# Designs tried in a protein design chat: VH-VL binders against Probable inactive ribonuclease-like protein 13 (RNASE13). Part 14

Target 1, 136 residues: Probable inactive ribonuclease-like protein 13 (RNASE13), of Homo sapiens (Human) (q5gan3)
Amino acid sequence: MDIKMQIGSRNFYTLSIDYPRVNYPKGFRGYCNGLMSYMRGKMQNSDCPKIHYVIHAPWKAIQKFCKYSDSFCENYNEYCTLTQDSLPITVCSLSHQQPPTSCYYNSTLTNQKLYLLCSRKYEADPIGIAGLYSGI
Key: E = the ipSAE of ESMFold2; O = the ipSAE of OpenDDE; V2 = 0.75 times the mean of E and O plus 0.25 times the DockQ between their complexes.

## First folded at step 11 (VH-VL; framework fv_romlusevimab)

Design k3 (from j4 with heavy chain N54Y; at its last look DockQ between E and O 0.56; V2 from the best seeds 0.49)
Fold by OpenDDE, look of step 11:
Structure k3 (fold): chain C 136 residues (1-136), chain A 124 residues (1-124), chain B 108 residues (1-108)
Amino acid sequence: as target 1 above (136 residues)
Amino acid sequence: QVQLVQSGSELKKPGASVKVSCKASGYTFTDYAMNWVRQAPGQGLEWMGWINTYTGKPTYAQGFTGRFVFSLDTSVSTASLQISSLKAEDTAVYYCARSSYLSYWNYFHGMDVWGQGTTVTVSS
Amino acid sequence: SYVLTQPPSVSVAPGKTARITCGGNNIGSDYVHWYQQKPGQAPVLVIYRDSNRPSGIPERFSGSNSGNTATLTISGVEAGDEADYYCQVWDSSSDHYVFGGGTKLTVL
């Protein structure tokens, strides 16, 4: 695996895997708001992604889905695979109401099959999520 | 510098075919998708489709299937549009334009580099 | 099919602010791009992903997107800003780029 692929996998793990799911105290402004603020700082990126997915499963359980990818996601120009099992995830959706200097998100916890982006066709690591199987 | 250079103007008869080329330079050709956009005289921009420059798979917009063919020659970083069975209604300026592939963050950058356009005139 | 609606024309006096709208059902959930096209020239990307400016685009150009309306704002309008402006969206439901009908900006 080349350096670019390793970086992609590492970033995906850091930004899209939270296992076990962190619990925040009552009154916290929201799982996604906190997470996305962390992400923006970590990536040194001020942009507000429209949507972000967080998987609440062990890394090894997610990696197995990328052992073999027989599909190619043209829009991403990456190999991709549909997870055989539903995974617990948090969907962070950008709110239509935005403050001037922050990114506000709505949080949805659900179980869904995912379209994973894989670093290569065989024995790959996950590097992203293309979307939910449900189309939501 | 990053640029797209298209082939010259074309004058064709109805029923003929035309092939417009778009040569990329200044960047890795296969890192960006190539789009085709049509603009009839005095009309707006119309997306015809795009081709994945890595896989070679074309995607055509509605209304641009059949007579329109996207192709690649990656050895010379060139995308081409072929129009067969030309009609008067095909008279337009045709643009090639690159766009980034989607990232896993769902970022999409639009079409940041355009060719200068190729005028295709279909007249009896 | 996704439809983007733009006003056919907008007129503005020099030095004033022009606002060009792009309407679409829940367009705020999509990234909107804006293009400027001057007569006889190819389109130029002036705003990408709602509010970002490519290198070389003046700060006078800005964009916003929320609800059902995206807006291209040009402050301190100059004669050279007279052009057609098109909004664009990648429709993820159909995997299609969709252009608005275009807006002719006239500087009075």
Scores: ipSAE 0.436, ipTM 0.840, lowest interface PAE 0.8, mean pLDDT 92
Fold by ESMFold2, look of step 11:
Structure k3 (fold): chain C 136 residues (1-136), chain A 124 residues (1-124), chain B 108 residues (1-108)
Amino acid sequence: as target 1 above (136 residues)
Amino acid sequence: QVQLVQSGSELKKPGASVKVSCKASGYTFTDYAMNWVRQAPGQGLEWMGWINTYTGKPTYAQGFTGRFVFSLDTSVSTASLQISSLKAEDTAVYYCARSSYLSYWNYFHGMDVWGQGTTVTVSS
Amino acid sequence: SYVLTQPPSVSVAPGKTARITCGGNNIGSDYVHWYQQKPGQAPVLVIYRDSNRPSGIPERFSGSNSGNTATLTISGVEAGDEADYYCQVWDSSSDHYVFGGGTKLTVL
């Protein structure tokens, strides 16, 4: 990872890119609970995000998609692009069958194209995911 | 000091126009959206819409398309609301409020800084 | 058309806990923001994204959101907490922010 990388792209890399997919959170809670607990600790954040996406692809491949940013996403105030390829993605969803304060997550592995957010400020660096491609 | 300072209150007659300005300071103006919120006397808060401060593209809530125009002058970090063909029912306090844009986790951080409000009174 | 329902008023004795509700269909799937507005003043953000406090907001303000109800909780209520309180969500179906009708908190 580039030591001088902008904070937004560094956070995205740290929190949303996991390649090769690690199996470190082997406890009873599963992949997403380990990942989301790490994320909350690193960000010093008491928030339990409703949903989080993790891409299991090399960072350089993800950076390449942002070279071809093809629209501006007004609600995000960033450029955005649909990835040319489907990518392996883990979807971490906050569980409704546990108290919401428990921050317990369900994990779903999928393979989909996605909408990347590409920085308007810094060489179109990837900084987030706007959503998954649904064909609509 | 992050601050939004609005123009002074106005007394207008029906059929006139008014322009309410909102000057931002203490932050990067184009990093936050600018919202307009109306509060009629004795009533609650009503979102009128917002303007993307980077592109200048406005979005109007239903019921605020037509006589209401949002604009920017980014050279002086100022957003403006213009109301044409004023009616008595336009009498209200008008607030500007900045908000975050949608994060990559698809959520907003709310309207964290508000202007002091501008009272527009429309009377014969 | 997404509607947020708040009680028009809540009365609470000093030092007690006030709970102000915000009802909406499946509101627990949305992030709720709360604003305090004192008479003659602009609103102030007191809770964002369900349960987070902005800098300068006392710890006695807290929030929760699940199912069809979000709740703003003010423990140890003080006279200075008398205000109108509004909940707010972003309704993705309309691309609108939506405010609740407001709740007047009275400290008796």
Scores: ipSAE 0.508, ipTM 0.814, lowest interface PAE 1.6, mean pLDDT 86
ESMFold2 (binder alone), look of step 11: mean pLDDT 91; pTM 0.936

Design k4 (from j6 with heavy chain Y108F; at its last look DockQ between E and O 0.55; V2 from the best seeds 0.61)
Fold by OpenDDE, look of step 11:
Structure k4 (fold): chain C 136 residues (1-136), chain A 124 residues (1-124), chain B 108 residues (1-108)
Amino acid sequence: as target 1 above (136 residues)
Amino acid sequence: QVQLVQSGSELKKPGASVKVSCKASGYTFTDYAMNWVRQAPGQGLEWMGWINTYTGKPTYAQGFTGRFVFSLDTSVSTASLQISSLKAEDTAVYYCARSSYLDYWGYFHGMDVWGQGTTVTVSS
Amino acid sequence: SYVLTQPPSVSVAPGKTARITCGGNNIGSDYVHWYQQKPGQAPVLVIYRDSNRPSGIPERFSGSNSGNTATLTISGVEAGDEADYYCQVWDSSSDHYVFGGGTKLTVL
């Protein structure tokens, strides 16, 4: 269980945290496409995930939200908590138009409160994002 | 091997109750949710709900509240479905089926392991 | 997508390609799973998350999902493929699994 939690936390940090956010030239549209390609390779996943969230905040700032989880997310079978603060995030959404062998994504930069998945109820590490507070 | 084994066929009178069991083996019971699916004779598959095998919290689909109760005996990796006040309309094959909880991407993977089904016949 | 629509039946000649559709409002934004059920047997997962095959499922089975339609494609149809096929999604709005009405595939 502990190993699983550590792996989850490491994967979350690697795949969902980008701080500071990489700065691309004006008009560049490859952030999500590049990120998702990297993720798919690292995770050895052939799927095109429908949506992915990237947080642009320091790890410690995100980790503090999992000091105490007041809820349990049944669908994930994990503890979860709502961040008290809005965080800058990039939302990678799978485009409806897909090429035969690639995954194309739309990128949306926004500030949102997040539902974080936590490795345990107390003094936990973030291991995922269950969704946005906006309900999106 | 991973498998779900259900209890045998049941013949009941209207108003009686029935309890169908589903024993899991070959995997960690609490790592997967247990679903219940009903199939009336000659009809399609109908999702009745699922139970979180870790917390024990059941979720019932619309139309399956009240008379239908999901329960667990984690000590023997067994999920159960109890139907009370049986009606003729409850005549069907009932399946248990495991499904993963939401993965890292936030999506389910479907029901990858099914029991063999339990036929419940309600007849006067 | 809380309602999934499947054709009640599809017929195909042996060796040909069968396509079974599953319609739903913006179903392309969901993951679709497909099940095969032969008479007197429990359903078997044949496609999960739109296009993935579980171990043991032949490559003849494939899936796609876009827009308002998901499709199960069975190439080189064999007599043994005759069965009922059901699509399924998890409706995040209601936290419910939803099955399609099922499609009977007949091999001529």
Scores: ipSAE 0.666, ipTM 0.892, lowest interface PAE 0.7, mean pLDDT 93
Fold by ESMFold2, look of step 11:
Structure k4 (fold): chain C 136 residues (1-136), chain A 124 residues (1-124), chain B 108 residues (1-108)
Amino acid sequence: as target 1 above (136 residues)
Amino acid sequence: QVQLVQSGSELKKPGASVKVSCKASGYTFTDYAMNWVRQAPGQGLEWMGWINTYTGKPTYAQGFTGRFVFSLDTSVSTASLQISSLKAEDTAVYYCARSSYLDYWGYFHGMDVWGQGTTVTVSS
Amino acid sequence: SYVLTQPPSVSVAPGKTARITCGGNNIGSDYVHWYQQKPGQAPVLVIYRDSNRPSGIPERFSGSNSGNTATLTISGVEAGDEADYYCQVWDSSSDHYVFGGGTKLTVL
């Protein structure tokens, strides 16, 4: 049973912002496998999260989207906003083609608007991503 | 010691109202959602809905959008369930249970702390 | 309208392994939580997010979830494990928690 006790903005910056996008070595199992391995080690978490999003834009640009958030995301218990602009994003999805214990991720680079979570406690700093905009 | 303590059991007549209280202690009340769960005699658990403890906004499950009202008094870390126009079919044990909101991974962690339950009996 | 199906009862001899199933269409894509309820008591969370044990839950409780079936496994079953067991998911399409119908575990 996890309690959200960590400083959310610092974790979000570390875990979900990668600008400029890091290029992993040829022999490594791809962008998401490198990133998710680092994240599990940093968080000391044995779980394999089913999905994770990484934004490839400057932190300052991401902070601007939260400055006037006027929506509240009840399920997260945080303010939220839909980004005005599409952003370059890597989607890390847990692969079903490998054993579940391997934590193998497929990596998809896309350009999408997203729902940012903005802290209710700390001056609306970005603290997470609720999801991508369904741009049908 | 994280704890939820509910008000005592109630015996009511049809048409009356009842208010079940749930007082939280040992944690930051507004950091966890408060759920209400009903269990009729000999039956399983039924989620009635929850209330966001920061905004006070309730969400009611299907079938609980009428006579059931969730409320808060955050100054004393208390959630309440009010049932109006009581019917015999409202006879049940009513539980409060806290749950995390979605974490930064987007996961719920279930209902980790439960109140002891309040029996509401509607008879005669 | 998402329905979780559990067998109404399971009987297991002391010291053996009990397996309680929770069926749902593509439930392997959800996180499943499990609760134990002893007679006259409030439910207790015994497994969350498929396979994690809260503090104080013995290691003989474990969980798995794939395809259309989640399973609560209790190894080395003791008389004290007699209880009703409920699975639960959050159904994102309805924004509702959903409980299974419950399974009574009897220890012969």
Scores: ipSAE 0.587, ipTM 0.838, lowest interface PAE 1.2, mean pLDDT 87
ESMFold2 (binder alone), look of step 11: mean pLDDT 91; pTM 0.942

Design k5 (from j6 with heavy chain H109E; at its last look DockQ between E and O 0.47; V2 from the best seeds 0.59)
Fold by OpenDDE, look of step 11:
Structure k5 (fold): chain C 136 residues (1-136), chain A 124 residues (1-124), chain B 108 residues (1-108)
Amino acid sequence: as target 1 above (136 residues)
Amino acid sequence: QVQLVQSGSELKKPGASVKVSCKASGYTFTDYAMNWVRQAPGQGLEWMGWINTYTGKPTYAQGFTGRFVFSLDTSVSTASLQISSLKAEDTAVYYCARSSYLDYWGYYEGMDVWGQGTTVTVSS
Amino acid sequence: SYVLTQPPSVSVAPGKTARITCGGNNIGSDYVHWYQQKPGQAPVLVIYRDSNRPSGIPERFSGSNSGNTATLTISGVEAGDEADYYCQVWDSSSDHYVFGGGTKLTVL
């Protein structure tokens, strides 16, 4: 269980944290497409995830939200918490139009409170994002 | 091997109660949610709800509140469905089926392991 | 997608390709699972998360999901493929699993 959570935390940090956010030229639309391609390769996963969230904040700033989890996300079977602050994020949403062998994504920049999955109830590490506070 | 084994067929009178059991083996019981699915004769599959095998919290689908109770005995890796105040309309095959919880990527795996089903017949 | 619509029946000749559709409002944004049920037997998961095959499921079975329609495709249909097929999604709005009405596949 602990090993699984450690792996989850490491993967979350690697795949869902980008701070500071990489700066691309004006008009560049490949942030999510590039990130998701990297993610799929690293995870050896051929699936096209429907949605992925990238947080653009320091890891320590995100960890503090999992010091105490007052809720349990039944669907994930994990502790979870709502961030007290809005965080800058990129939302990668799978496009309805897909090529045969690739995953195409739309990118949306926004500031939202997040539902974080935490590795345990107290003094935990973030291991995922269950969703946005906006309900999106 | 991973399997779910359900209790045997039941014949009940209207107003009676029935308890269907589902014993899991070959995997860690609390790593998967347990679903219940109803199938009336000649009809399609109907999801009744699921129970979190770790917390014990049941979630019931619309139409399956009140008379339907999900429970667990984790010591023997068994989930149970109890139906009270049985009606003729409750005549059906009831399946238990495990499904993965959402992972941090938001994936479900579907219901990958099913019990063999339990026929419940309600007749006066 | 809280309502999944399947054709009640599909007929196909042996060796041909069967396609069973599952319609839902913006179903392409959901993960669709497919189950095969033969008479007197429990359902068997044949496709999960739109296009993945569980171990033991032949490559003849494939799935796709886009827009408002998910499709289960069975190539080289065999007599043994005659069964009822159900699509399924997890509706995040209601936190419910939802089954389609089922499609009876008849091999002519």
Scores: ipSAE 0.635, ipTM 0.885, lowest interface PAE 0.8, mean pLDDT 93
Fold by ESMFold2, look of step 11:
Structure k5 (fold): chain C 136 residues (1-136), chain A 124 residues (1-124), chain B 108 residues (1-108)
Amino acid sequence: as target 1 above (136 residues)
Amino acid sequence: QVQLVQSGSELKKPGASVKVSCKASGYTFTDYAMNWVRQAPGQGLEWMGWINTYTGKPTYAQGFTGRFVFSLDTSVSTASLQISSLKAEDTAVYYCARSSYLDYWGYYEGMDVWGQGTTVTVSS
Amino acid sequence: SYVLTQPPSVSVAPGKTARITCGGNNIGSDYVHWYQQKPGQAPVLVIYRDSNRPSGIPERFSGSNSGNTATLTISGVEAGDEADYYCQVWDSSSDHYVFGGGTKLTVL
């Protein structure tokens, strides 16, 4: 597995798309901790990422948002776009009540617009998420 | 073999200009940001800013918005720092250093490859 | 503006453990990078994102970051570890990298 840049449509599809959303026993308590453990294993990374977003929508619907991306996100070095529609999203956030090395995550299911990263190289495929829209 | 090779040291008079070049090799130049770091004699490291190597858009740290200009020539994988209206206080070693852009998790990974440094001496 | 505070110097006997601190308000919420700089040389990244070692950095270099303090730990110090050490964060509020003031490690 190739970890260096960590942004690409294969990783994004594998790590950030879960459609239909998988039902785990015990619901909220298990979802993000299981998912984040899988992801850290795939990335071969010992760090506990502070936040991760999972979209619960079909891949083709997500791809459509990047077709005419209208901004460039300099810090990511990729194009980006705000999704026109809100999407069902699970937010996995690192718990502040636990030591960071425990990698314990809180799960929040929400429906929000988000900033997609769109590849400058690969036909504008979605390759990541820069963040959620803050709302008005 | 990833390398950053900087241009040779310069001795300049106050009021002159200098251009420090930084030639990259062994990697895709436009996939990494290029940073500039100053170190005055006997002092610590000071981040001057960076340039996006795909768009050519610079970001300057506070205190470096004026006489300091970052530029690129992507055809030869080269970043440059130009300092105009040189002052004695510009005497320093100037480093280029590459850094990754934000990764999948939204983190920077610091500056993993540095040039050898270019000493600019400004003396009357 | 965000300031990273390091002790100006640390002295450690050969074979012992050196600990170099980097203080900042809520620095535990940021990833910290550490650089080693020997006299007349460019800095070398020795720890990134708090505790990860780049390829070629010995396992005796380690890092931690919690609360208001990040720490670079060098176990079994050798004379070749004498250098200046700098911590660094990306400060998202200013959209800038910030270096600490540096710590001179002396092995005696």
Scores: ipSAE 0.638, ipTM 0.851, lowest interface PAE 1.1, mean pLDDT 88
ESMFold2 (binder alone), look of step 11: mean pLDDT 92; pTM 0.943

## First folded at step 13 (VH-VL; framework fv_romlusevimab)

Design n1 (from k1 with heavy chain D31S; at its last look DockQ between E and O 0.53; V2 from the best seeds 0.42)
Fold by OpenDDE, look of step 13:
Structure n1 (fold): chain C 136 residues (1-136), chain A 124 residues (1-124), chain B 108 residues (1-108)
Amino acid sequence: as target 1 above (136 residues)
Amino acid sequence: QVQLVQSGSELKKPGASVKVSCKASGYTFTSYAMNWVRQAPGQGLEWMGWINTYTGKPTYAQGFTGRFVFSLDTSVSTASLQISSLKAEDTAVYYCARSSYLDYWNYYHGMDVWGQGTTVTVSS
Amino acid sequence: SYVLTQPPSVSVAPGKTARITCGGNNIGSDYVHWYQQKPGQAPVLVIYRDSNRPSGIPERFSGSNSGNTATLTISGVEAGDEADYYCQVWDSSSDHYVFGGGTKLTVL
C-alpha cells in the first residue's frame, strides 16, 4: 500500500471510527460539534463539511468489508464496496443555523449499510465512506 | 502552470461534425474529471457532462446525449468533445474545465481550471 | 430538476458592496460555487464550497450559504469586477452540475 493510501486509511480511522462510541448525556450535541472541530483543525480546513459519518464498530470488522471490492466508485475514482451488514453510525449534518466562526452540527444515530471506499481491490483498508445504503 | 488549452474556432455547416480538443498540462491528467460546458451566444453556462479521466467513463447531462461524445487520449493528456449532425443551435462557445473527484467529505468542488473556450459556429 | 435562481442583474457604485444571490430549495445543504466571467473570457472560479477563495482571488470576494439562499459578496467593488457571475451546485439527486442563470454585475 502506497503512502497516500496509508495516510487515507489512518485519517479515516481517526476521523470516522469511534468504537466503542463515546457516551454523552442524553441530548448532548457536543459529539458532532467536537469531532468536526477536531477534524477541521487536523485537516487545516476552515470549511464546514456538510455531512460526516462516524462508524461505531471495531476496525477489524470494518476492514473485512474491504477484503474484496467488486465495484468501482467512479465519482471517487476509488474501489468501493457495500457492507454486508448494517453498522451503527452517527451522522453529523451541518446545521443551517451557522455562526460565522464555527461549525454546528446535528447528530443522528442510525444503523445502515455503507458504501466503503477501499484502498485497493483486494485485501484493502477502508479509506472513506461514499454514502449510506438507502435500500433494505 | 496548470492550464487547459483548447483547439481553435470551428466553422461548420449543418449536418457536419466537429471535434474540440482540450489539452491539459501542469498537473496529473487522470487526477481530475474533465467537464464540458456550453455557452450559447448571450446565454448562460450549461453543464454538458463530464468524463472520468481515469476510467474513461463519460456522463452526459440531460439534453446532451446522442450527438455529443466525450473521449480521451490520456497519452497526451487530452480530452475531446465530438458533436455530430451539427445544428444551428449548436453554435456556442464550448469550454473544458477540470474538477476534482469527490473528496473525503463526499462533495464535489468547483471547476477551478478552464480552457479558453472553443467557438463553434454552425451556419449554412 | 434542481433550479438555481439568480437575479438577472445587479448594479453597484464603485467602492460599495455588491451582493449576488443564488436561490435554491435547501441550497444551504449543498456546496455552492461561484464563477466570474468577463466579456470574451472563460469563467473563473472565485468562490468554492460556499465561502472559500481560490488562490489569487481578492479578499473582497466572499461567500455564504444558508437556508435557501447562497450569496456572493463583493466588497469595495471596482470597475474590473463588472462581469457575469454564476452560482453552481452539484445535484446529487440527478448527478448533475447545475448552474444558475447568471447575474450581470454593473459597476455604475
Scores: ipSAE 0.193, ipTM 0.789, lowest interface PAE 1.7, mean pLDDT 91
Fold by ESMFold2, look of step 13:
Structure n1 (fold): chain C 136 residues (1-136), chain A 124 residues (1-124), chain B 108 residues (1-108)
Amino acid sequence: as target 1 above (136 residues)
Amino acid sequence: QVQLVQSGSELKKPGASVKVSCKASGYTFTSYAMNWVRQAPGQGLEWMGWINTYTGKPTYAQGFTGRFVFSLDTSVSTASLQISSLKAEDTAVYYCARSSYLDYWNYYHGMDVWGQGTTVTVSS
Amino acid sequence: SYVLTQPPSVSVAPGKTARITCGGNNIGSDYVHWYQQKPGQAPVLVIYRDSNRPSGIPERFSGSNSGNTATLTISGVEAGDEADYYCQVWDSSSDHYVFGGGTKLTVL
């Protein structure tokens, strides 16, 4: 496995936080296609990830949710917490499986609570997103 | 460099117990999950479950929730499989295999390092 | 109860291309891993996440995954490629790994 693909604060801040939200021109492949193309280039990853979540909130606001995490997410091997507040989120979903030259993504803008992954190291920084809260 | 070394093969009678050990080296033991995989003679691979190497919490596949116990000794980077009340149908090769936890994109990367296997034979 | 279906055996001539399939409902929405197991040996990961090769795996090995079928392709098949091949996914509904039944590749 590539170290760039691992959960960590570096990857989370770089790939999952977009605040204020970047605007792409009309007719450009859409928000997710632009973002995912940029991020795949930076990560030098030829895969087309099947789903990606982007939070449109200030880093400091996101950091606060991890300060008091008391749950452990075994499949991630990290602490986790459900955010107390809904956050503006873009969900990028792979809509077409194509050769690497045409990873096509659908964008869905939503406002939901989410499960944050929080570093088990001293600072408890946010390091990833396990998923969105489904309302129960 | 990265390797998993299992304990030697065992010959046991029905009703006995056996403990298969799996010692890891060359990597941070608590950063990868440890899986157990069974292969009965002439048959395919069967996932028995895994253990979180940081918390020690096991997850057992269906059919492995009773007589099979996963454990750890993180001070010596060792995972163990205990099988109690051995039956003839427990005769198999038992593999340990490490896997990454979920990555940034929420996907697993398979089992990249395997132990050599431990044959457990249960006969009267 | 997610089941991965593989043909029990595949036979190919040396130098030809072997294709080993792994069927599953909507398997193209998950990542598939492939393992090679030679007699008396532990499995070896040969493809992970559909199409990636671990270090040391020859470029003759490739993979694809779409719809209901994942495929391991071995071009220029050699006698040393004779082995059992297993596909594997993580099934999120059960939180379990699942192996296919295995395919014996014979080189004749």
Scores: ipSAE 0.582, ipTM 0.837, lowest interface PAE 1.3, mean pLDDT 86
ESMFold2 (binder alone), look of step 13: mean pLDDT 91; pTM 0.942

